Miniprotein binders against a7ua95r516to809. Designs and how they scored, part 201

Target 1, 294 residues: a7ua95r516to809
Amino acid sequence: ASLSLLSISDLVPDLQFIFFWMSNAIEILYFIQQKSPAYMQTIELMDDKAGSKESLLSATISANEEAMTILEEVIMYTFQQCVYYITKTLYVVLPGLLDCNPFGTEPSSEQCRRAAGVCVCAVCVMPEAVRRVVSVFQTTSDLLQQYQVHSEIQSQMFAYLFFFTNVSLFNQLIDKGPARGWFQRSRVLQIQASVKILLDWAKGAGHNHLAQKFFAKFCSTVTILASPPQQLSQMSWKALCAEHPSLKPVQLHRILTQYQLMAELGPLPIWQPSSEDEAYIYRTVDLLESFENH
Key: E = the ipSAE of ESMFold2; O = the ipSAE of OpenDDE; V2 = 0.75 times the mean of E and O plus 0.25 times the DockQ between their complexes.

## First folded at step 16 (miniprotein)

Design ag9 (at its last look DockQ between E and O 0.56; V2 from the best seeds 0.54)
Fold by OpenDDE base, look of step 16:
Structure ag9 (fold): chain B 294 residues (1-294), chain A 83 residues (1-83)
Amino acid sequence: as target 1 above (294 residues)
Amino acid sequence: DPKEKVEELLREAERLLEEARKALEEGDFERAILEALQAIIQIARAMLEAEKLGDSPEVREKLLEILQKAAEILLRAEEELKK
């Protein structure tokens, strides 16, 4: 009950605090890493006039290593907390993306209409369900930029968020799709259009490569399901495996089986798994994606 | 108490910062670097403990002040050692 009301806007104050600490810890770590070689070399080159050079150098090395280690712990902890809060909001809004009809005349957000009249910005023309998902990513991007978080950490965060999103959407589609009618061609085309809007946003935000990489499995699934029966029925199992390498044999087999049921196609010998893959198509443990393997 | 621990760590960081400043003034740049790094360690520990307490603007401002001063000492000490 309480999770359904959680918006990204409600978490902004907590996220701001976490991003503040993360950014400062990164900045200090980077500073130490840049300066450490210079001052260590200088200490090493000093004349041992006082007999304390070796002890001082050792103490400085130890202090530098400890400082870096503890700063890395701060960064890791704050990173994990950010991801935890952001993924909670994604978990709430992502199911709406699968149910979204992007071709419907849904009214633009009331908020943009009230503030600026008819806003025709890319976000304002998005369907509400897509806009909610994009808002989570945009808020994350804005916070990362506001606190000037290092670009590498930004990339890692978006990589994880896209990974999480892909796993969540894929698992929901495979598990609940048949029961909810998401495998119907009209619904698949809606999902494909909604995902395209998200990918276009990611491209505009500079995360095109990450989005293409981490959404590959979900996009492959949607692409297969969106394919016309006349086209897909001409593709062999081997050809489909080669075109969609992100899909495990068990996943591809499940998708094709559900496609056959939906399209009222009889058994297609051309989709029969190879003798090599036949043992793997029954590994139901590999059907759904895990959130642990990122 | 996490609050008491944060305050203790901040006091120790300030002490170390003052020792670093003294070392810098005395021309002991190597010691200044060591003491400044030790101050940063205490600040980083304070950050981890402060996260358990939630946002405290006072703690945040104090941590930033000490960090900035520690960085300034490190920079100045490095510059003097290169001369």
Scores: ipSAE 0.361, ipTM 0.778, lowest interface PAE 1.2, mean pLDDT 88
Fold by ESMFold2, look of step 16:
Structure ag9 (fold): chain B 294 residues (1-294), chain A 83 residues (1-83)
Amino acid sequence: as target 1 above (294 residues)
Amino acid sequence: DPKEKVEELLREAERLLEEARKALEEGDFERAILEALQAIIQIARAMLEAEKLGDSPEVREKLLEILQKAAEILLRAEEELKK
């Protein structure tokens, strides 16, 4: 569908169908894996009526292997399709997190506007841009639960969604940040607050470990940019690398360069890269993250 | 014609499903298992081919219905064999 039609609510019917297929394929695959030794043994023990037992056994062995293979393909394909639809929606709503003022005075949810009164629910106190992202994650979680998708698959789905979110936010911040004013101090603090709300949702939803793992690069970036100049100027290159292992040398160097410009600092001797890292701080091929690296 | 290939796979899956159902009713549980597995294979192939054609909700829902029926026969035949 078109970009203007990619709200998560508009995709729910297609997602429901895809999750239904995925869940059925998973359950059938599991059944075959668990029960095939038993029914294969029963066939082996049959009376050999008219010599047809060996043909039946051979055909059943072949069918069993082929069914497991094709069901695995269905599961992988349906998983990829879910990720495709959901990430297209995320791509549209994620940039709003970088422009969001979470300290604003007006809630913007349709429920709060319609009620025209006091509302204290978590959705109503959440900034609109954050609410749009959370809505994608929450709808995904609700659908996975509705169709009783195996918990391991649910974790893999959110691992991919958090990975995508991190890459999208990091790349946009690094690539568009100077032109959009996102490195200004007030903006960095607003971004940090907005991301905190999102991370709190992830923790409450039971995905804290995944969020900590897959948001690390973006969170490290924001943490560095939000640091007061007096504090950050006391930290050496080695110390910054140790505290932020998710950042490649070219990425850390770019972030510190933008920090220097924003804070009007000159070059600092303690931010000079180690000799090992110096070879890598200008590798622009490594600056932006690939969506294909997960 | 990819649409024609999906129709062929669907016809074969429906034939196998009917044969599996007859085998189950006749107490031939070993053949019911084989034919249910074969139906599952054909319908899963049809689903993957149908996805290459794009958005066709009616076809995808029909394919899922047949998958579920074949899985039910597989489950019931295995259950009967344990008796």
Scores: ipSAE 0.717, ipTM 0.926, lowest interface PAE 0.6, mean pLDDT 84
ESMFold2 (binder alone), look of step 16: mean pLDDT 82; pTM 0.783

Design bi1 (at its last look DockQ between E and O 0.92; V2 from the best seeds 0.78)
Fold by OpenDDE base, look of step 16:
Structure bi1 (fold): chain B 294 residues (1-294), chain A 81 residues (1-81)
Amino acid sequence: as target 1 above (294 residues)
Amino acid sequence: SKVRITIEVEGPPEIADIIAQVIRWLAEEAGAEEVEVRVDGVTITITGLSKRMAKYLLKIIKYLAEKYGVKVTYEIEELKE
């Protein structure tokens, strides 16, 4: 119940401290890694008093390695906490993306209306539902930049967030799509446009490769559903599998079955799974994506 | 408001000492005004962090304590300006 009211802005104060400690731990780890060789050299240059040098060196190395391990744990913990809070916010706003009509005249954000000038920035012209999702990612980006978090950690965070987003959107679309009318061509085109805006943001933010990789399954699903019946009905099962390798056979079969129902095409022999895939199309356990495989 | 935190780490000396060292580094990097580590009983006193920063540091410490099987106790005192 309380999750529906949770905005990213409400979490920023807590996130700031988590990012702060994460960044500090990374800096300390980096510092130790850089100084470790020099420190070892200093010990090696000390007078060899009766084997004490080797023991001191070994003890120091061991202590530093253990300290680095602990720092890595701090980084992992803080990273996980960030992801936990951010994904909670995403969980709240992502369903709105599927229901969004980006072609409608939605009023400009209240924040831009209060500014004496009509802001024509890319964010201000976004549909509200898309803007809410983008705001979560943008806030994350801003925090990562503010605290100068290492680029690798930034990439890992966005990779996970895109993964989470893809799984969430895909599962919702497959599970609830038929009942909510999201498989209707008009709705699919709206979803496609909304996702394009998100992908364009990711491209502008420097995460194009990650976005393309981790949104592949959702994008493939939307692409198939957005395809005209005349075009899609000419594609064989094998051709569709080859063009959309991110989809499991059971997933592709479900999408095509729902497409047939929606488009009133009846059974299409060319969409019949191959003998090799026939056993896999009944694996309903593989239909929805898991959050644990990342 | 700034706080003084006194942390006691109970456990195997080898682990407790390293945890204490990491806590010291974290506190120093965070801009603590004073960090004192006493070897006898592995007591760490951190002075000058904000209450909010200190709260999250303590969460980290608690996580580490649970992970490494050490007991951590702490006291927080608000510093009067």
Scores: ipSAE 0.721, ipTM 0.918, lowest interface PAE 0.6, mean pLDDT 90
Fold by ESMFold2, look of step 16:
Parts: structure tokens; C-alpha cells; sequence
Structure bi1 (fold): chain B 294 residues (1-294), chain A 81 residues (1-81)
């Protein structure tokens, strides 16, 4: 009788009604916006009691604006409710991406023998940890399509979900990475491969530019950590800042410190921050990202 | 199961009337069988929504009530065969 593994599929019966009311409110709002100029034009064509027409027009405009404001609040509320429940499930499944091995022996994977005997290969579709995250995104996409949610709202929802994913993965990597061994090079390469599968899903779903925009910080981190030591050692601090503008100086400094430690490159700092950046590499308040930034 | 919900809205008359109008639009677009707003502008009766649709509509209405400083009370009656 454990509830610790609640999935997105357990929430669909409730989510579909929230999506329904959100879509319903969006339809009404756009209908009112579409008709408002025509209604105003009709009032303008009324035969003239100049003060009466102006007073009637002003009252009509005010009533429509207040109704549209209330509809916008309904849309915002239902959107926030959808995102809240979706991100609760996403938060549960995201840490698995940092622990999984997309190259290896997952329960859904089999290895083939190399010998000339009998070779039987099972279809390896996707590691379980990645599949759980993709399932949240795909279920969200399916609900948005089922209820014909306007494309602009669909984009805003995935922008927030990708933002949330980036913050969650980045913060966990920075905060828990040393204790969990996530800065080891073999682990970083596994993480990079798992994230590539997510990025491929986003591209296939039509959200490539949103994923590129909102995953930038985490992807930059993994790219740096996955770089060969010969290549990374040849880059200056300034060059790294220019190639990875999403990273704050304290974040870049922490990433390079962990890289140097795990690559066993000795204690002498390889990357010298610029004079202006030296004031910022110890700003601990800037190390982790806020879920409130968008 | 289908329900009838009766919603009373108490607060500044002009905002209460606009909220009632928005609730009417939401219910009509959702396919409610009957929607009646009392001519005094403070009571809304919606008939024919499913119980689950009505529950989530009421959550929206409670949010609006808190946001706009309006007091809302409601009753839900299940419609029997």
C-alpha cells in the first residue's frame, strides 16, 4: 500500500479536467477578443446621442476588459495547477537520469554474445530512468493535443517544464554530485547520453528551440565535464565564459574545480578567473538556481 | 453522474455580476444542460455537468472568490435516474 511511486499516469484522471477547463477558458477569451473590435464598430455606427454613445461605449469596453481579466486569471490558475502537479511527478523521476547507465544493462536491455553460436538480441528502446521522464513529457503533450490547447500555451507549458528540469538537474548535480560520484568522467558521459535522449525527444516533438534555450545551463555543465582534459586545459577562463554564457562565475568555478579534482590534474589552478570575475567566484548565494526564475 | 450546483456570490455588486457572467460562459461552453443566473445577480444554478467537472469548476470559482474578495457558498446535488 505504498504511494511513493505515484506516476504521471496516476494523475491523468484529475489532470484531464484541469486541462479541460483551461482549454475552455482559452476558447472563450479568444472568442471575446476576436469579436470585441466588431462590437465596438457596431456601437460606433449607432445614430448620434454623442454623450450617450460615448458613455455606452465606455461601459461596454470596461465590462469586456474586466471579463477578459477574470478569464485570464482562470487560465493562469489552471495553467499553474497543471504545471504544479506535472512538476511534482517530474521531480520524483529526474534524479534517476543522474544515476542511470544508458549504455549498459538495464532491466529492459539484453546483451548479445560475440561468438558464432546463437545470438539473440532484445530490442533496447530506452533506459527505464529516461523512459519515466519522457513519459511525463509525452503524457503532457498528449493531454495538450487531446484538449486542443492553443499552441502558444503549449509552448509556455513546455518552456516551464524544461526550465524546471534544468534547475532540478543542475542543482542536484552541483549539490549532491561529489557524494554521489556524479563528477566521475564515466558517469558524466552516461549523464550526457541520457540527456541527449531527452533532447532528441524534444526535437521530435517540435520543441527543439525551447529545449535548447532552457536546458542551456545543465547542458553547458555536462559539456564542460565531458570534455577531454587536453582540450579543456587549452581553453582560457575567458574562452569558457564566452562559450558558456549561461553559467555564472561561481558556477563555472565550482564545475572546473570538480573537473580538476576528478581528472587528477593536481592542486594548481589551471583556469585563472579574470580580475573582474574574482569578486564573484565565491558568491555562494549564486551557486544554486531558484525554481522561481523563468 | 450528473449534478446540479447552486452557487451564491456575495460581494461588491459589479465584480460579483462579472464573475457570475464568466461562470455562465464557462458552464455553457462546457455543455451544461441548463444555466440560470437569478436576475438579482448573486445566484447561479448550473445543471447537467458531471460530478468531476463540477468539482474542478468549483475549485476555479473558489480561487476567483479569494482573488477578488468575494464570498462564495455552494451546494451540489446529484441527479438521480
Amino acid sequence: as target 1 above (294 residues)
Amino acid sequence: SKVRITIEVEGPPEIADIIAQVIRWLAEEAGAEEVEVRVDGVTITITGLSKRMAKYLLKIIKYLAEKYGVKVTYEIEELKE
Scores: ipSAE 0.751, ipTM 0.931, lowest interface PAE 0.6, mean pLDDT 82
ESMFold2 (binder alone), look of step 16: mean pLDDT 81; pTM 0.766

Design bi10 (at its last read DockQ between E and O 0.88; V2 from the best seeds 0.80)
Fold by OpenDDE base, fold request of step 18:
Structure bi10 (fold): chain B 294 residues (1-294), chain A 81 residues (1-81)
Amino acid sequence: as target 1 above (294 residues)
Amino acid sequence: SKVRITIEVEGPPEIADIIAQVIRWLAEEAGAEEVEVRVEDGRVTITITGLDKRMAKYLLKIIKYLAEKYGVKVTYEIEEL
């Protein structure tokens, strides 16, 4: 199937088994970790038949450690498989978020999965492009809850998905934004509104801290671009660095340069990088975010 | 649909036995009706009865991954019940 036709709903039948086995492996690992001391104590209470006890204890410890290692590998494997399929779906739907007009009047025609009829919940009233992104996250959340996946693993999964989303959106905005007109104020305001809907969903889903942390770079970029020229032109390089610490010097410099061009502003000495940052603004390798650095 | 899967693990006893134990635990936790482990001639055979077909197929995928990682030989058969 072409990547463009793949929806998260199409993957649910396969994902459910991955989540099932991941959850089971976690539960077993937890059980072994909790019971291991009791087993050791039981062996310690056995009659010492000529060194047999020490040998049995050592063998049991070693076997449990190896079993735990294998279970950790199962968990890691299943986790990676989940992330692979989910991020593949995100990759398809995320570009639509940048082109979305959230101020449009077209309600989602799709029924809420939780409602028997027409639903006016926050998800159902979302613009289609935003709803598609939210649907990926919601489906992930629902699967994690359905299979009672340990909270730490849930947090790690959402952390990675938000990281991936931020990197994808940021890189697209920086790389393609000027050419696609996404740096125009009207378009930026649309993007800002769309991202706000996503962040509001994340807050409602209990992932507010993670969302704020991992979307910081994209949000900072959008905030700068959404700023009126009169306001932004009064902010120094140092002030902008301090207000947007998630942005590398090269990234901030690129954003400001493109903003200046778009807004037809003359040279602004106040935006000149500090002497400390001057060498870093030319590090083009650091301009785009890497998917490997989370 | 329910299936019976028979898994044979061949390798160093120390790793084959542990892999078999992990497979048993996974199957038991999954609600298998029966799990049998037999050790014969340096091979460990695990027979799991009563798992859903798709569930069992994914377990086999996990087992294959483990086999490749730990350098053990795994063979399996699936029978529909």
Scores: ipSAE 0.771, ipTM 0.940, lowest interface PAE 0.6, mean pLDDT 90
Fold by ESMFold2, last read:
Structure bi10 (fold): chain B 294 residues (1-294), chain A 81 residues (1-81)
Amino acid sequence: as target 1 above (294 residues)
Amino acid sequence: SKVRITIEVEGPPEIADIIAQVIRWLAEEAGAEEVEVRVEDGRVTITITGLDKRMAKYLLKIIKYLAEKYGVKVTYEIEEL
């Protein structure tokens, strides 16, 4: 029953209170910040009659600044709590993205071909694994909108959720991919299609810039793996680094090694790292990404 | 589903007063029916009346976080109305 407690729908009753207090605190902070400049300007425009009044007003401004600092801490705490619970749910559902088939091989595919003259079932049905991930993002978006969370905080939250998604998918692909067969071309094409559904959701939700930035590592990986062998083998290491700056040398080397093995291109290395990068292609401490973000 | 929360904050007076001010702002913005702050014998006592029980319980989690972060002792009592 603990996995059912991690579903996003089961968490909404508790998450709504965290979102409420976060939004409440942000609203107060914004109000105080707008009044603080006006209060400071009013004090500056006042005729100085006695230093005692100016000293008392200065102490009042300092007390407000200390209260604003504590209020910022409340916002940070509630934000971290939102992210903690949402990413716990996301962590459970993300692995299924690597195993699902977004093209669908359903028994009703023949029925759809007959009814429409063109098969549309593969494009009309979202795989369950993709739906679960989209549901987490959509529910988060709905809560942020419901509680009127400041747009900058909404952007920061989705930046972290996309970062978390990228790290989780990349690490699992690199770590488990050989054993799970995820580097095979048919599998990579399925993964690419699933990622496109997530990117389309992000674009429709107004987060395209964030998704492009924070999915870059995983998207680069899948793009390389999906490339035809004739096209990829003609690209130099330097060209690949320029096209995929999000990938560290050790990561690019690992991806290309798996690609060469999967495409049966022989044992001789095709891509020669630059002298500078060659020092780093075996730094296994840099292979997997950290979930820590400062 | 409405409650009265009584919160006692013990610690350095300046930080306790500032934490109490933040709690008052949060409770007032949330629509509490009454918020009373009393300073008695080196303690700050905050009484918040009329918040929903579930909302109030999460506010107490925030207050406990602040207490640990800023080195003050917090005790509280929840009374259902």
Scores: ipSAE 0.771, ipTM 0.943, lowest interface PAE 0.6, mean pLDDT 83
ESMFold2, look of step 16: ipSAE 0.738; ipTM 0.938
ESMFold2 (binder alone), look of step 16: mean pLDDT 84; pTM 0.816
OpenDDE base, look of step 16: ipSAE 0.766; ipTM 0.938
ESMFold2, look of step 17: ipSAE 0.755; ipTM 0.939
ESMFold2 (binder alone), look of step 17: mean pLDDT 84; pTM 0.814
OpenDDE base, look of step 17: ipSAE 0.769; ipTM 0.939
ESMFold2, fold request of step 18: ipSAE 0.763, 0.766, 0.761; ipTM 0.942, 0.944, 0.941
ESMFold2 (binder alone), fold request of step 18: mean pLDDT 84, 84, 83; pTM 0.815, 0.815, 0.799
OpenDDE base, fold request of step 18: ipSAE 0.768, 0.766; ipTM 0.939, 0.938
ESMFold2, last read: ipSAE 0.739, 0.749; ipTM 0.936, 0.942
ESMFold2 (binder alone), last read: mean pLDDT 84, 85, 85; pTM 0.815, 0.816, 0.816
OpenDDE base, last read: ipSAE 0.770, 0.768, 0.770; ipTM 0.940, 0.939, 0.939

Design bi11 (at its last fold request DockQ between E and O 0.89; V2 from the best seeds 0.80)
Fold by OpenDDE base, fold request of step 18:
Structure bi11 (fold): chain B 294 residues (1-294), chain A 81 residues (1-81)
Amino acid sequence: as target 1 above (294 residues)
Amino acid sequence: SKVRITIEVEGPPEIADIIAQVIRWLAEEAGAEEVEVRVEDGRVTITITGLNKRMAKYLLKIIKYLAEKYGVKVTYEIEEL
């Protein structure tokens, strides 16, 4: 199937088994970790038949450690498989978020999975492009809850998915934004509104802290671009760096340069990088975010 | 549909036995009706009965991954019940 036709719903039948085995492996690992001391104590209470006890204890410890290592590998493998399939789906739907007009009047025609009829819940009233992104996250959340996956693993999964989303959106905006007109104020305001809907969903889902942390770079970029020229032109480089610490100097410089061009502003000395940052603004390798640096 | 899967693990006893134990635990936690482990001639055979076909297939995928990682030989058969 072409990547463009793949929806998260199409992957659920396979994902559910990955989540199932991941959850089971976690539960077993937890059980072993909790019971291991009790087993050791039981061996310690056995009659010491000429060094047999020490040998048995050592063998049991070693076997448990190896079993735990293998279980950790199962967990890691299944986790990576989940992330792979989910991010593949995100990759398809995320570009639509940048082109979305959230102020459009077209209600989602799709029924809420939780409602027997027409639903006016926050998800059902979302623009289609935003709803598609949210649907990936919601489906992930539902699967994690359905299989009672440990909270730490849930947090790690959402952290990575938000990271991936931020990197994808940021890189697209920086790389393609000028050419696609995404730096125009009207378009930026649409993007800002769409991102707000996503962040509001994340807040409602209990992932507010993670969302704020991992979307910081994209949100900072959008905030700068959404700022009126009269306001932004009064902010120094140092002030902008301080207000947007998630942005590298090269990234901030790129954003401001493109903003200046778009807004037809003359040279602004106040936006000139500090002497400390001057060498870093030319590091084009640091301009785009890496998917590996999570 | 429920299946019976028979898994043979061949390798160093120290790793083959542990892999077999992990497979047993996974199957038991998954609600298998029966799990049998036999050790014969340096091979560990695990027979799992009562898992659904799709669950069993993914378990086999996990086992294959482990086999490759730990350098053990794994063979398996699936029978539909």
Scores: ipSAE 0.757, ipTM 0.936, lowest interface PAE 0.6, mean pLDDT 90
Fold by ESMFold2, fold request of step 18:
Structure bi11 (fold): chain B 294 residues (1-294), chain A 81 residues (1-81)
Amino acid sequence: as target 1 above (294 residues)
Amino acid sequence: SKVRITIEVEGPPEIADIIAQVIRWLAEEAGAEEVEVRVEDGRVTITITGLNKRMAKYLLKIIKYLAEKYGVKVTYEIEEL
């Protein structure tokens, strides 16, 4: 059951043909939809001496709709296959974001000394863990552009990839964070910086609105955890819910509990749930997100 | 590495004919050199000539998916040219 480190570049030779067939099917569907008015005009010009134009028209529409339905099924299948292989790679590389340090450890590194006015070679290059995730997103973008995939399908694919990334990072943080020390403030600031690199990529790629929407839960979590104790302690439960609507009550409660523990603010709960939320903070079945929620 | 694929679709004729139509569209748009469709007694035979071997591999995966989805029996042969 051991999995070697997957590289998205190893998938491209096969993945490109799945993208090809997806794009091919989309183009056919588009052309058929464009020709539908002309086809209807041809039927209207037919002589109705021998039969009913309404009956022929109805049968023709039904047959075309069935063929387009099967073609849409091809598009859905190939889309799902693309997403399956891409997310399999993401699943392997995403955990490294929680363990990496985007700030670097040594100010006098060779790159830092070279950047001091003599030579500028990419100072403080992103950590390998972040680079691997960006590479998956960038390779996906390159394939979508290479095969001229319709912009709506491109948006759907990145919406799912960002959703998958959000669920994967959130679940790992909540589930493994206490044992891994990921709730420590220094680690949270490192995670925040790593996520910013991903968000900057998404903005530059034209997917800023999708990333803002689908990373919201993880970003809210990191924002809360990164807050100074003096500021966070002054915020009510109601205010935190209003600032972070993507978080379920059980999730917010767990995050605040871990925050209070790691900030050493004592055992007395600082944040009291509203009466509406009180019943929900104990619903442990709602703590982790499902990969089925798109 | 171009190939000839012979695909036989057996099942309800209305579904088999529509699946064959979609396969014909896909192959022609992909630049197949020749696509022949023959219909006999509830069996549709599609012969696609001139696709790249790797393109053909993934087209056959699509066809197998459709066969499973719509409850038709599909068999195929691949011949390298």
Scores: ipSAE 0.776, ipTM 0.946, lowest interface PAE 0.6, mean pLDDT 83
ESMFold2, look of step 16: ipSAE 0.773; ipTM 0.947
ESMFold2 (binder alone), look of step 16: mean pLDDT 84; pTM 0.814
OpenDDE base, look of step 16: ipSAE 0.748; ipTM 0.932
ESMFold2, look of step 17: ipSAE 0.751; ipTM 0.939
ESMFold2 (binder alone), look of step 17: mean pLDDT 84; pTM 0.813
OpenDDE base, look of step 17: ipSAE 0.746; ipTM 0.931
ESMFold2, fold request of step 18: ipSAE 0.754, 0.758; ipTM 0.940, 0.940
ESMFold2 (binder alone), fold request of step 18: mean pLDDT 84, 84, 84; pTM 0.814, 0.814, 0.809
OpenDDE base, fold request of step 18: ipSAE 0.756, 0.756; ipTM 0.935, 0.935

